VH-VL binders against Uncharacterized protein mtre-1 (mtre-1). Designs and how they scored, part 20

Target 1, 142 residues: Uncharacterized protein mtre-1 (mtre-1), of Caenorhabditis elegans (q09347)
Amino acid sequence: YHQYRELKCSTPTNSIRGGPDRAECHLVLKAEELETGRPVPTGLGCWQEDHDGEEREYCDIVCPKSHTVFISYIDQGHRACFNFITYQVEKRNDEHVLWRSGKCLNSTVNYRIGCKFDDPFETQFKSDNEIFAHLRARARRV
Below, E stands for the ipSAE of ESMFold2; O stands for the ipSAE of ESMFold2 at other seeds; V2 stands for 0.75 times the mean of E and O plus 0.25 times the DockQ between their complexes.

## First folded at step 9 (VH-VL; framework fv_guselkumab)

Design e3 (from d3 with heavy chain G103D; at its last look DockQ between E and O 0.87; V2 from the best seeds 0.00; counts 0 for: pae O 2.7 > 2)
Fold by ESMFold2 at other seeds, look of step 9:
Structure e3 (fold): chain C 142 residues (1-142), chain A 122 residues (1-122), chain B 111 residues (1-111)
Amino acid sequence: as target 1 above (142 residues)
Amino acid sequence: EVQLVQSGAEVKKPGESLKISCKGSGYSFTSHWIGWVRQMPGKGLEWMGIIYPGDSDTRYSPSFQGQVTISADKSISTAYLQWSSLKASDTAMYYCARLDYSDSYFSLFDYWGQGTLVTVSS
Amino acid sequence: QSVLTQPPSVSGAPGQRVTISCTGSSSNIGDFYDVHWYQQLPGTAPKLLIYGNSNRPSGVPDRFSGSKSGTSASLAITGLQSEDEADYYCQSYDKSLSGYVFGGGTKLTVL
């Protein structure tokens, strides 16, 4: 069973090489790889943590209990986001989150993400309202 | 207060080009998707496509792919719908609408422009 | 023809209750995609009326209610008033069409 996500992060000026302004991210939910998708409000489900003195921003990608999560493509125009260095997908309990750090925090970047499940996605969320409630409970304010 | 203000009515002839506008105010224009919706005379609403002004990511309904161009100029908080060559069948009311709602949900059109009537004569 | 089917018209007397149906399929309403409703008063743009199947935005009276069951949704209006005379549209997302879909619309006449 598959689900797809896009995580779209943009700065006010569309800076792609880092810059003074923090990017804001939003998730796009897709059941099929090529569909338009359902955008989530910007910032919902994202928060910040320190990791060994380095600031990171984490975003829940809504792939609970997924056995495999992968980034199939990253679109950033200029490489400010480096795999395992300034971004990666991390599993926390039954949840998966994508984190960004360094210049990646201040860069326009889009991720295409795939999630594989043993059970149908609807066993975890019965409606978009439940997905929203989940993300709202996760969100942090700066 | 969120507002979407559209450009005025247009009377055109077949073969002419046209670019109509939708100016957003009272919210962060670059952080919300904007959609375009057609309403033919006496008919219902049809989703045409959406754009994310933050990075100009544009997605079209299959029914309108290749027939119109959706764009945005985030420096003036304005989205556009454009035809390179109008047809009589393009006569309709065109609405812009914001895709998000901040209070409890998403995937809906929460604020709408007043509409732009496009009339293509022959 | 829309993949979301609404009756073309519905009528009711002031003070009465009326319902407007929105019938879809397993690719839209029958999945976990929620249903939203819009009111279009004569000569005006559509306005959000009900979202997420049953929730009301601020300013919408509680005499408007929505529900979803199986592949169908319903908008109910109680205590009909003359200002309720309008066109009503349901809206959802359809995975097979890869996009947003509106119902064909229902004209409500208050007798």
Scores: ipSAE 0.540, ipTM 0.863, lowest interface PAE 2.7, mean pLDDT 88
Fold by ESMFold2, look of step 9:
Structure e3 (fold): chain C 142 residues (1-142), chain A 122 residues (1-122), chain B 111 residues (1-111)
Amino acid sequence: as target 1 above (142 residues)
Amino acid sequence: EVQLVQSGAEVKKPGESLKISCKGSGYSFTSHWIGWVRQMPGKGLEWMGIIYPGDSDTRYSPSFQGQVTISADKSISTAYLQWSSLKASDTAMYYCARLDYSDSYFSLFDYWGQGTLVTVSS
Amino acid sequence: QSVLTQPPSVSGAPGQRVTISCTGSSSNIGDFYDVHWYQQLPGTAPKLLIYGNSNRPSGVPDRFSGSKSGTSASLAITGLQSEDEADYYCQSYDKSLSGYVFGGGTKLTVL
């Protein structure tokens, strides 16, 4: 069973090298890889943590109990967002989150993400109301 | 507080081009998708497409792909709907609408422009 | 023709109750996608009336209510008033069409 996500982060100048402005991110929910998708309000489900003295912003990608999560796409030629260095998908318990750090926090970047499950996604959430409630519990901390 | 203000009514002939506008205010224009909806005379609402002005990511309903161009200029908080060559069948009311419900919900159109009537006749 | 089917018209006398149905399929209402309702008063733009199946935005009277069951949704209006005369549209997301869908609309006449 598959689900797809986009995480879309943008700055006023759309710079891929970092800059003075923090990117704002939002998730797009997709059941199929190429559909329009349902954008979620900006910032919902994202928060900041310090990790060994470095700031990270984590965003829940709404793939609970997924056994496989992969990034299928990131903007080509990106100069600030590098896998395993300034971003990565991380599993926390039954949750999957994408974190960004360093200059990636201040960069425009788009991720396409795939999630594989043992059970249909509808067994996790009965309606969009439940997805919204889940993401709201992880609202941005400023 | 949130407002979407559209450009005025248009009377055109087949084959002419047209660009209509939708200016957003009272919210962060670059942080919300905005959509276009057609209402043909005496008919219902039809979703045409959406755009994310933050990066101009644009997605079209299959029924409208290749028929119109949706764009945005984030420097003036304005979205656009364009035709390169109008047809009589393009006669309709066109609305812009903001896609999600602030931080309160998603997958709906919470604020609508007043509409732009486009009349195409010979 | 829309994948969400509404009756073309309904009517009721002042003070009465009416319902407006919205019938879909397993690719939209029958799945976890929520239903939203819009009111379009004559000569005006649509306005959000009900969201997330049954929630009212601020300023919408509690005589408007919504529900969802199976592949269908319903808008109920009690205590009908002449100002309720309008077109009403349901809206959802359809996974097969990969996009947003509106019902065909229902004209409410207050007799």
Scores: ipSAE 0.704, ipTM 0.896, lowest interface PAE 1.7, mean pLDDT 90
ESMFold2 (binder alone), look of step 9: mean pLDDT 91; pTM 0.934

Design e4 (from d3 with heavy chain S107K; at its last look DockQ between E and O 0.07; V2 from the best seeds 0.00; counts 0 for: pae O 14.1 > 2, placed apart)
Fold by ESMFold2 at other seeds, look of step 9:
Structure e4 (fold): chain C 142 residues (1-142), chain A 122 residues (1-122), chain B 111 residues (1-111)
Amino acid sequence: as target 1 above (142 residues)
Amino acid sequence: EVQLVQSGAEVKKPGESLKISCKGSGYSFTSHWIGWVRQMPGKGLEWMGIIYPGDSDTRYSPSFQGQVTISADKSISTAYLQWSSLKASDTAMYYCARLDYSGSYFKLFDYWGQGTLVTVSS
Amino acid sequence: QSVLTQPPSVSGAPGQRVTISCTGSSSNIGDFYDVHWYQQLPGTAPKLLIYGNSNRPSGVPDRFSGSKSGTSASLAITGLQSEDEADYYCQSYDKSLSGYVFGGGTKLTVL
């Protein structure tokens, strides 16, 4: 069973380099890889943490209990986002998050993400409203 | 609240210079890209270029590179489009438009000026 | 020769449904880039109608809807009204051109 996500992060100026403004991210939910998808309101499901003295912004990509999560494509004009250095998908409990740090925090970047599940995604969330409510309650800006 | 107000219509002869303006208000002018879009009579929309007034970073469509100059004066929240030597084929409506800065809906033109009609005839 | 292809015109009677297609390629619509739609009423500047493929700004009636699939996007208008008579443009970003791309426009006539 597959689900797909786009995580779209942009600065007010659509800067491809770092700068003074943080990028704001929104998630796009897709049941099929090529569909337009259903946008999550901007700002829901993202929060900041300090990780060993490095600021990180985490975004829930809504792939709970997924056994396989992968980034199939990353669109960035300037290479400010490097896998395992300034961004990574990581598992927390039964959930998956994407974090960004350094110049990647202040850069426009889009991620195309795939998630594989043992059971249909609908068994966990019956509607987009349940997903949005989960994300509103989860957002942790630290 | 967000407004882009353009300078008035222009009637010019071939070979003359021209500079038209677009004044932004109701937002942080220096933190948003402003683009210029041409619409020839009875034709569609064509992207010409964009400028970031905060540092004057300017990007042109290949079709317009070297044909026009895009500039800004951030002290008066105004962007400009100018020609050093107009041609009759420059007759068109010219719009300024702001690139979005809110949320993750980037690379769209969320607010448009009213347009400046430029007529070039001998 | 627009990068995004739209039909030149479409028509429908009041109350009917019409769709306007927007066909691109793998370097724009077929990638992560969203499709946006603009309405240009006669004698006026373009106005944002649909953004991020399917979202309506405040003040846009829900009879306007958008979708994206593969390298194509579609604008649907239901319950046609005479004031919907306008030109409609799709827009995206093309990574190979590093630039903003518009469709050629579609003139909607309400019969």
Scores: ipSAE 0.007, ipTM 0.518, lowest interface PAE 14.1, mean pLDDT 84
Fold by ESMFold2, look of step 9:
Structure e4 (fold): chain C 142 residues (1-142), chain A 122 residues (1-122), chain B 111 residues (1-111)
Amino acid sequence: as target 1 above (142 residues)
Amino acid sequence: EVQLVQSGAEVKKPGESLKISCKGSGYSFTSHWIGWVRQMPGKGLEWMGIIYPGDSDTRYSPSFQGQVTISADKSISTAYLQWSSLKASDTAMYYCARLDYSGSYFKLFDYWGQGTLVTVSS
Amino acid sequence: QSVLTQPPSVSGAPGQRVTISCTGSSSNIGDFYDVHWYQQLPGTAPKLLIYGNSNRPSGVPDRFSGSKSGTSASLAITGLQSEDEADYYCQSYDKSLSGYVFGGGTKLTVL
């Protein structure tokens, strides 16, 4: 069973090279790869942590208990966001988060993400309201 | 503690060049933007531009683009503001200030230098 | 003219409450961007007083408070003291100018 996500991060000037402005991200929930999707309010489900002296912003991508998570596309072409250096998908217990750091925090970037599950995703959340409530409990940006 | 220390007051004549400095300490100098702000006598604060010393990415206010040069020497944690030919209208107090980008309230100036008074008169 | 509009001066007696307004537009205060406030005591550099509309840095007394509504922001000072006599500037970011903008400043006089 598949679910798809877009994580859309933008700065006021759409800088892709890490300008002075912090990007703000929102998640788009997709049951099918080609659908428009259902947007999550901007900033919801993201928070900051210090990791060994480096600031990271983590965003919950809402793929709980998935056995496979992958980034299928990133629209930047390695300007400020580099996998394993300034961003990465990380598993935390049964949850998956995407973190960004360095100049990637201040860059417009869009991620396309796939998640694979053993059971239908709908067995975990009955409605988008339950997803939003989950994200609100984690939110650190609003 | 975060500290920005600016070079001393300057008295110059029109047409002379000038380069004033701002030395940062107590933080990662190469990982924070530094801005320059002008305050003409009896007037308010005006943003001039900003620089990211880590890669020298420099952005100017439209009112100051082409009028000044902002630069940095990261090996000595120092930012600069420079004029090639001063005018009497450049008489002002000039501040450097650190731009906070480490948290959610990015777009503010959290620490300021003490100011450099530049007087340009014939 | 300043992008952000402040009254040129305000005054109050010791112990009184005063407010300083900061009026912007939808391209700065009225949308995504927060308002920050700076205090400039006579003969000194500006100092961060309020950030993110309403937050106080460490060392700023709780008699200083800030708020934002629509395209306007306000700095309130209660329990006014003689040491509060200073110039106060609001600051934001303007998306149409792609730049940092300050108000014209407000001179607070403690009577």
Scores: ipSAE 0.006, ipTM 0.565, lowest interface PAE 12.8, mean pLDDT 85
ESMFold2 (binder alone), look of step 9: mean pLDDT 92; pTM 0.941

Design e5 (from d3 with light chain D34N; at its last look DockQ between E and O 0.84; V2 from the best seeds 0.00; counts 0 for: pae E 4.1 > 2)
Fold by ESMFold2 at other seeds, look of step 9:
Structure e5 (fold): chain C 142 residues (1-142), chain A 122 residues (1-122), chain B 111 residues (1-111)
Amino acid sequence: as target 1 above (142 residues)
Amino acid sequence: EVQLVQSGAEVKKPGESLKISCKGSGYSFTSHWIGWVRQMPGKGLEWMGIIYPGDSDTRYSPSFQGQVTISADKSISTAYLQWSSLKASDTAMYYCARLDYSGSYFSLFDYWGQGTLVTVSS
Amino acid sequence: QSVLTQPPSVSGAPGQRVTISCTGSSSNIGDFYNVHWYQQLPGTAPKLLIYGNSNRPSGVPDRFSGSKSGTSASLAITGLQSEDEADYYCQSYDKSLSGYVFGGGTKLTVL
């Protein structure tokens, strides 16, 4: 069973090498890899943490209990966002998040992400209303 | 106050090009997808496509892929719908609409422009 | 024809209750996607009326209500008034069409 996500981050000038402006990010939910998808409001489900003196922005990618998560594509040049260095998909308990750091925080970058599950996704969320409630509850925890 | 203000009515001949506009104000234009919707005379609403002005990511309904071009100029908070060669069947009212922000629900169009009537006739 | 089916017209007298149906399939309403409703008054742009199946945006009277069951959704209008005469559209997301879909529309006539 598959689900797909896009995490879309952009700055006013669309810089791919960092700059003065923090990127704004939003998630796009897709059941199939090639579909229009359903955008989540900008900033919802994202938060900041200090990780060993390094600022990171984490975004929930809405793939709970997924056994396999992979980034299939990044549609920018390699100037500021490098896997395992300034971004990574990470499992937290039963949830998956993508974090960014360093100059990647101030860069335009779009991620295409795939998630594989043993069970259909609707066993976790029965409707889009539940996905929204989940992301809203994340905001209250930070 | 969120507003979407569209360009005025157009009277065109078959084969002519046309670019109509939708200017957004009262919100962060670059942080919301904008959709275009066609309404043929006496008919219902048809989704044509959406664009994210933040990076110009554009997605089309299969029925309209290759038929129109959707674009945006974020420096003036304006989205566009464009035809390279109009047909008589393009006669319709065209609306722009903002995709969901205020209700934080998916897949809805919360604010609409006033519409642009396009008439294509000899 | 739309994948979301609405009756072409419905009518009621002032003060009455009317309902407008919106019937879809497993690819849209019968999946976990929300149904939204729009009102289009004569000569005007559509306006959001009901979102997320049953929620009213600010400024919409509580005599408008929405519900969803199975592959169908319903808009109810109570205390019908002459200014309610309009076209009403349901809307959802459709996985098979990979995009947004509107119902065919329902003309409400206040008798």
Scores: ipSAE 0.589, ipTM 0.875, lowest interface PAE 2.3, mean pLDDT 88
Fold by ESMFold2, look of step 9:
Structure e5 (fold): chain C 142 residues (1-142), chain A 122 residues (1-122), chain B 111 residues (1-111)
Amino acid sequence: as target 1 above (142 residues)
Amino acid sequence: EVQLVQSGAEVKKPGESLKISCKGSGYSFTSHWIGWVRQMPGKGLEWMGIIYPGDSDTRYSPSFQGQVTISADKSISTAYLQWSSLKASDTAMYYCARLDYSGSYFSLFDYWGQGTLVTVSS
Amino acid sequence: QSVLTQPPSVSGAPGQRVTISCTGSSSNIGDFYNVHWYQQLPGTAPKLLIYGNSNRPSGVPDRFSGSKSGTSASLAITGLQSEDEADYYCQSYDKSLSGYVFGGGTKLTVL
């Protein structure tokens, strides 16, 4: 069973080398890799944490209880986002989040993400509006 | 408060180019997707495509891919729908609509422009 | 035309109840996706009427209600008034068409 996500992060000027302005991210939910998808409001499901003195921004990618999560493609013009250095997918309990740090926080970058599940994704949420409610509840807790 | 104001009606001939506009106000223009919807005379609503003005990510309905160009200028909070060569069959009302920011549900067009009537005839 | 099927027209007398159906498939209305409804008064742009299957935006009277069952959705209007004469559209997302879809529209006539 599969799902796809796009996490699209952009700065006000679409800077690709880092810069003074923080990128804002939005998630796009997809059942098939090449569909238009269903956009999530910008910033929803994202929060910041300090990690050993360095700021990170985490975004819930809505792949709960998935056994396989992978970044199939990363679209960035200049290498401000480096795997395991300034970004990575991290598992927290049965949730998966993508974090960014350093210059990656201030850079325009797009992630294409795949998720595999043992059961149909729809068994974890009754409907699309439950996904939205989940993401809003997470933002409130942060 | 939230407003989408579209450019005025157009009367054109086949083969001419056209670019119509949709100016958003009362909200963060760069943080909401804007869609375009066609309504042929006496017919229903047809989704044409959406754009995220923050990064210009543009996605088209398969029925309209390659037939129109959707763009945005975030510095003036304006989205555009554009034809390089109009056909008589392009005669329709065209609406812009905002994809939900404050309504809390996916795939929802919560605010609509007043429409732009495009008439293409010899 | 549209993968969401609505009756072309419905009618009712003032005070009556009318319903407008919206029939789709597992790829759009099924058990997962939400249905939204829009009202288009004569000569005007569409306006959001019902969202998330059954929710009313601020300012929409509670005589308008929505529901969803299986691959079908329904808009109900009770206490029908002359001001309700309009076209009504259902809308959802369709994974097979990779995008947003509107129903064909239903013209409501108040007798």
Scores: ipSAE 0.390, ipTM 0.822, lowest interface PAE 4.1, mean pLDDT 87
ESMFold2 (binder alone), look of step 9: mean pLDDT 92; pTM 0.940

Design e6 (from d3 with light chain S98Y; at its last look DockQ between E and O 0.83; V2 from the best seeds 0.00; counts 0 for: pae O 2.6 > 2)
Fold by ESMFold2 at other seeds, look of step 9:
Structure e6 (fold): chain C 142 residues (1-142), chain A 122 residues (1-122), chain B 111 residues (1-111)
Amino acid sequence: as target 1 above (142 residues)
Amino acid sequence: EVQLVQSGAEVKKPGESLKISCKGSGYSFTSHWIGWVRQMPGKGLEWMGIIYPGDSDTRYSPSFQGQVTISADKSISTAYLQWSSLKASDTAMYYCARLDYSGSYFSLFDYWGQGTLVTVSS
Amino acid sequence: QSVLTQPPSVSGAPGQRVTISCTGSSSNIGDFYDVHWYQQLPGTAPKLLIYGNSNRPSGVPDRFSGSKSGTSASLAITGLQSEDEADYYCQSYDKSLYGYVFGGGTKLTVL
């Protein structure tokens, strides 16, 4: 069973080299790869943590209990976002998050992400309302 | 106060081009998707497509792919709907609408423009 | 012609209760995709009335209520008033063909 996600991060002036403004990110939820998708409100489900003295912004990509998560494509005009250095997908318990750091925090970048599950996705969420509640609760945990 | 203000009514002939506009104010224009919706005379509402002005990511309903162009100029907080060659069947009311409720929910159109009537006849 | 089916019209007397149905399929309304409702007064743009199946935006009277069961949704209006005469549209998301989808609309007449 597959689910698809886009994590879309943009700055006011579409800076690609880590400009003066923090990018705002939002998730787009898709059940099929080429679907239009259901955009999540900007910033919802994202938070900041300090990691070894470096700020990271984490975004929940809504792939709980997924056994396979992969980034199929990264759309960035300049490589301010480097795998394992300034971004990566990581698993926390049964959740998957994407983090960004350094100049990637202030850069326009879009991620296309695939998630594969053993069971249908609706066994985790019964409706979009439950997905929203999940993301809203994460935002309030800061 | 969130507002979407559309350009005025248009009377056109078949084969002419047209670009209508939707100006957003009272919110962060670049952080919300904007959709276009058609309402043919005496008919219901039809979703045409959406655009994210932050990066101009544009997505079309399969029914409208290749028939119109959706664009935005974020420097003036304006979205556009454009035809290269109008047909009589394009006669309709066209609405722009913001996708999501004040940043709280998915997949709903929370604020609507007043509409732009497009009439295409000989 | 819409994948979300609504009755073309409903009517009721002032003070009465009416319901407007919205019937979809497993590719749109179901246990998963939420339903929103819009009111379109004569000569005006649509306005959000109910979202997330049953929630009312600020300023919408509590005589408007929504519910969802299976692949169908319902808008109920109690205490009908003449100002309620309008077209009402349900809206959801369809993963198969159309993306964002509206019902065909229901004209409410207050007798």
Scores: ipSAE 0.538, ipTM 0.859, lowest interface PAE 2.6, mean pLDDT 87
Fold by ESMFold2, look of step 9:
Structure e6 (fold): chain C 142 residues (1-142), chain A 122 residues (1-122), chain B 111 residues (1-111)
Amino acid sequence: as target 1 above (142 residues)
Amino acid sequence: EVQLVQSGAEVKKPGESLKISCKGSGYSFTSHWIGWVRQMPGKGLEWMGIIYPGDSDTRYSPSFQGQVTISADKSISTAYLQWSSLKASDTAMYYCARLDYSGSYFSLFDYWGQGTLVTVSS
Amino acid sequence: QSVLTQPPSVSGAPGQRVTISCTGSSSNIGDFYDVHWYQQLPGTAPKLLIYGNSNRPSGVPDRFSGSKSGTSASLAITGLQSEDEADYYCQSYDKSLYGYVFGGGTKLTVL
């Protein structure tokens, strides 16, 4: 069973090489890879943590209990956002998050992400309202 | 406080081009998707497409792909709907609407412009 | 034709209760996609009336209510008033069409 996500991050000038302005990100939820998608409100489900002196911004990609998560496309590639260096998908307690760091925090970048599940996603969430509640609950815990 | 203000009514002939506008205020224009909705005379509402002004990512309903162009100029907080060659069947009321409800919910249109009547006739 | 079916019209006398149906399928309302409702008063733009199946935005009277069951949704209006005379649209998301969909609309006539 598949779900798809886009994580869309943009700066005021749409810089892809870093710069002075922090990118603002939002998630787009998709059941099929090529559909229009349902945008999540900007800022919901993203937060910052210090990781051994390095600032990281984490965004929940809403793929709970997924056994396989992969980034199928990134529109920047090796400019300011490098896999395993300034971004990566990380698993936390049955949740998956994408973190960014360094110059990638200040870069316009769009990710296309796939998630594979053993069960249909509709068994995990009964409605979009439940997805929203999930994302708000994460913000409350942060 | 949130407002979407559209350009005025248009009377055009078939084959002419047209670009109508929707100016957003009272919110962060670049952080919300904005959509266009057609209402033909005496008919219902039809979603045409959406745009994210932050990066101009534009997505169309299959019914409208290739028929219109949706664009935005974030420096003046304005979204656009345009035709390169109008047809008589383009006669309709056109609304812009914001796609997200103030961070409380998604997948809905919470604020609407007043509409722009486009009349295309010989 | 929209994939969300509404009756073309409904009517009721002042003070009565009316309902407006919105019938979809397993690819929209019958999935986990919520239903929203819009009111379009004569000569005006649509206005958000009900969101997330049953929630009222600020300024909408509590005599308007919404519900969802199976592949259908319903808008109920109690204590009908003459100013409720308008067109009403349901709206959802459809994964098979990969986009946003409105119902065909229902004209409510009071009296």
Scores: ipSAE 0.671, ipTM 0.892, lowest interface PAE 1.8, mean pLDDT 89
ESMFold2 (binder alone), look of step 9: mean pLDDT 91; pTM 0.934

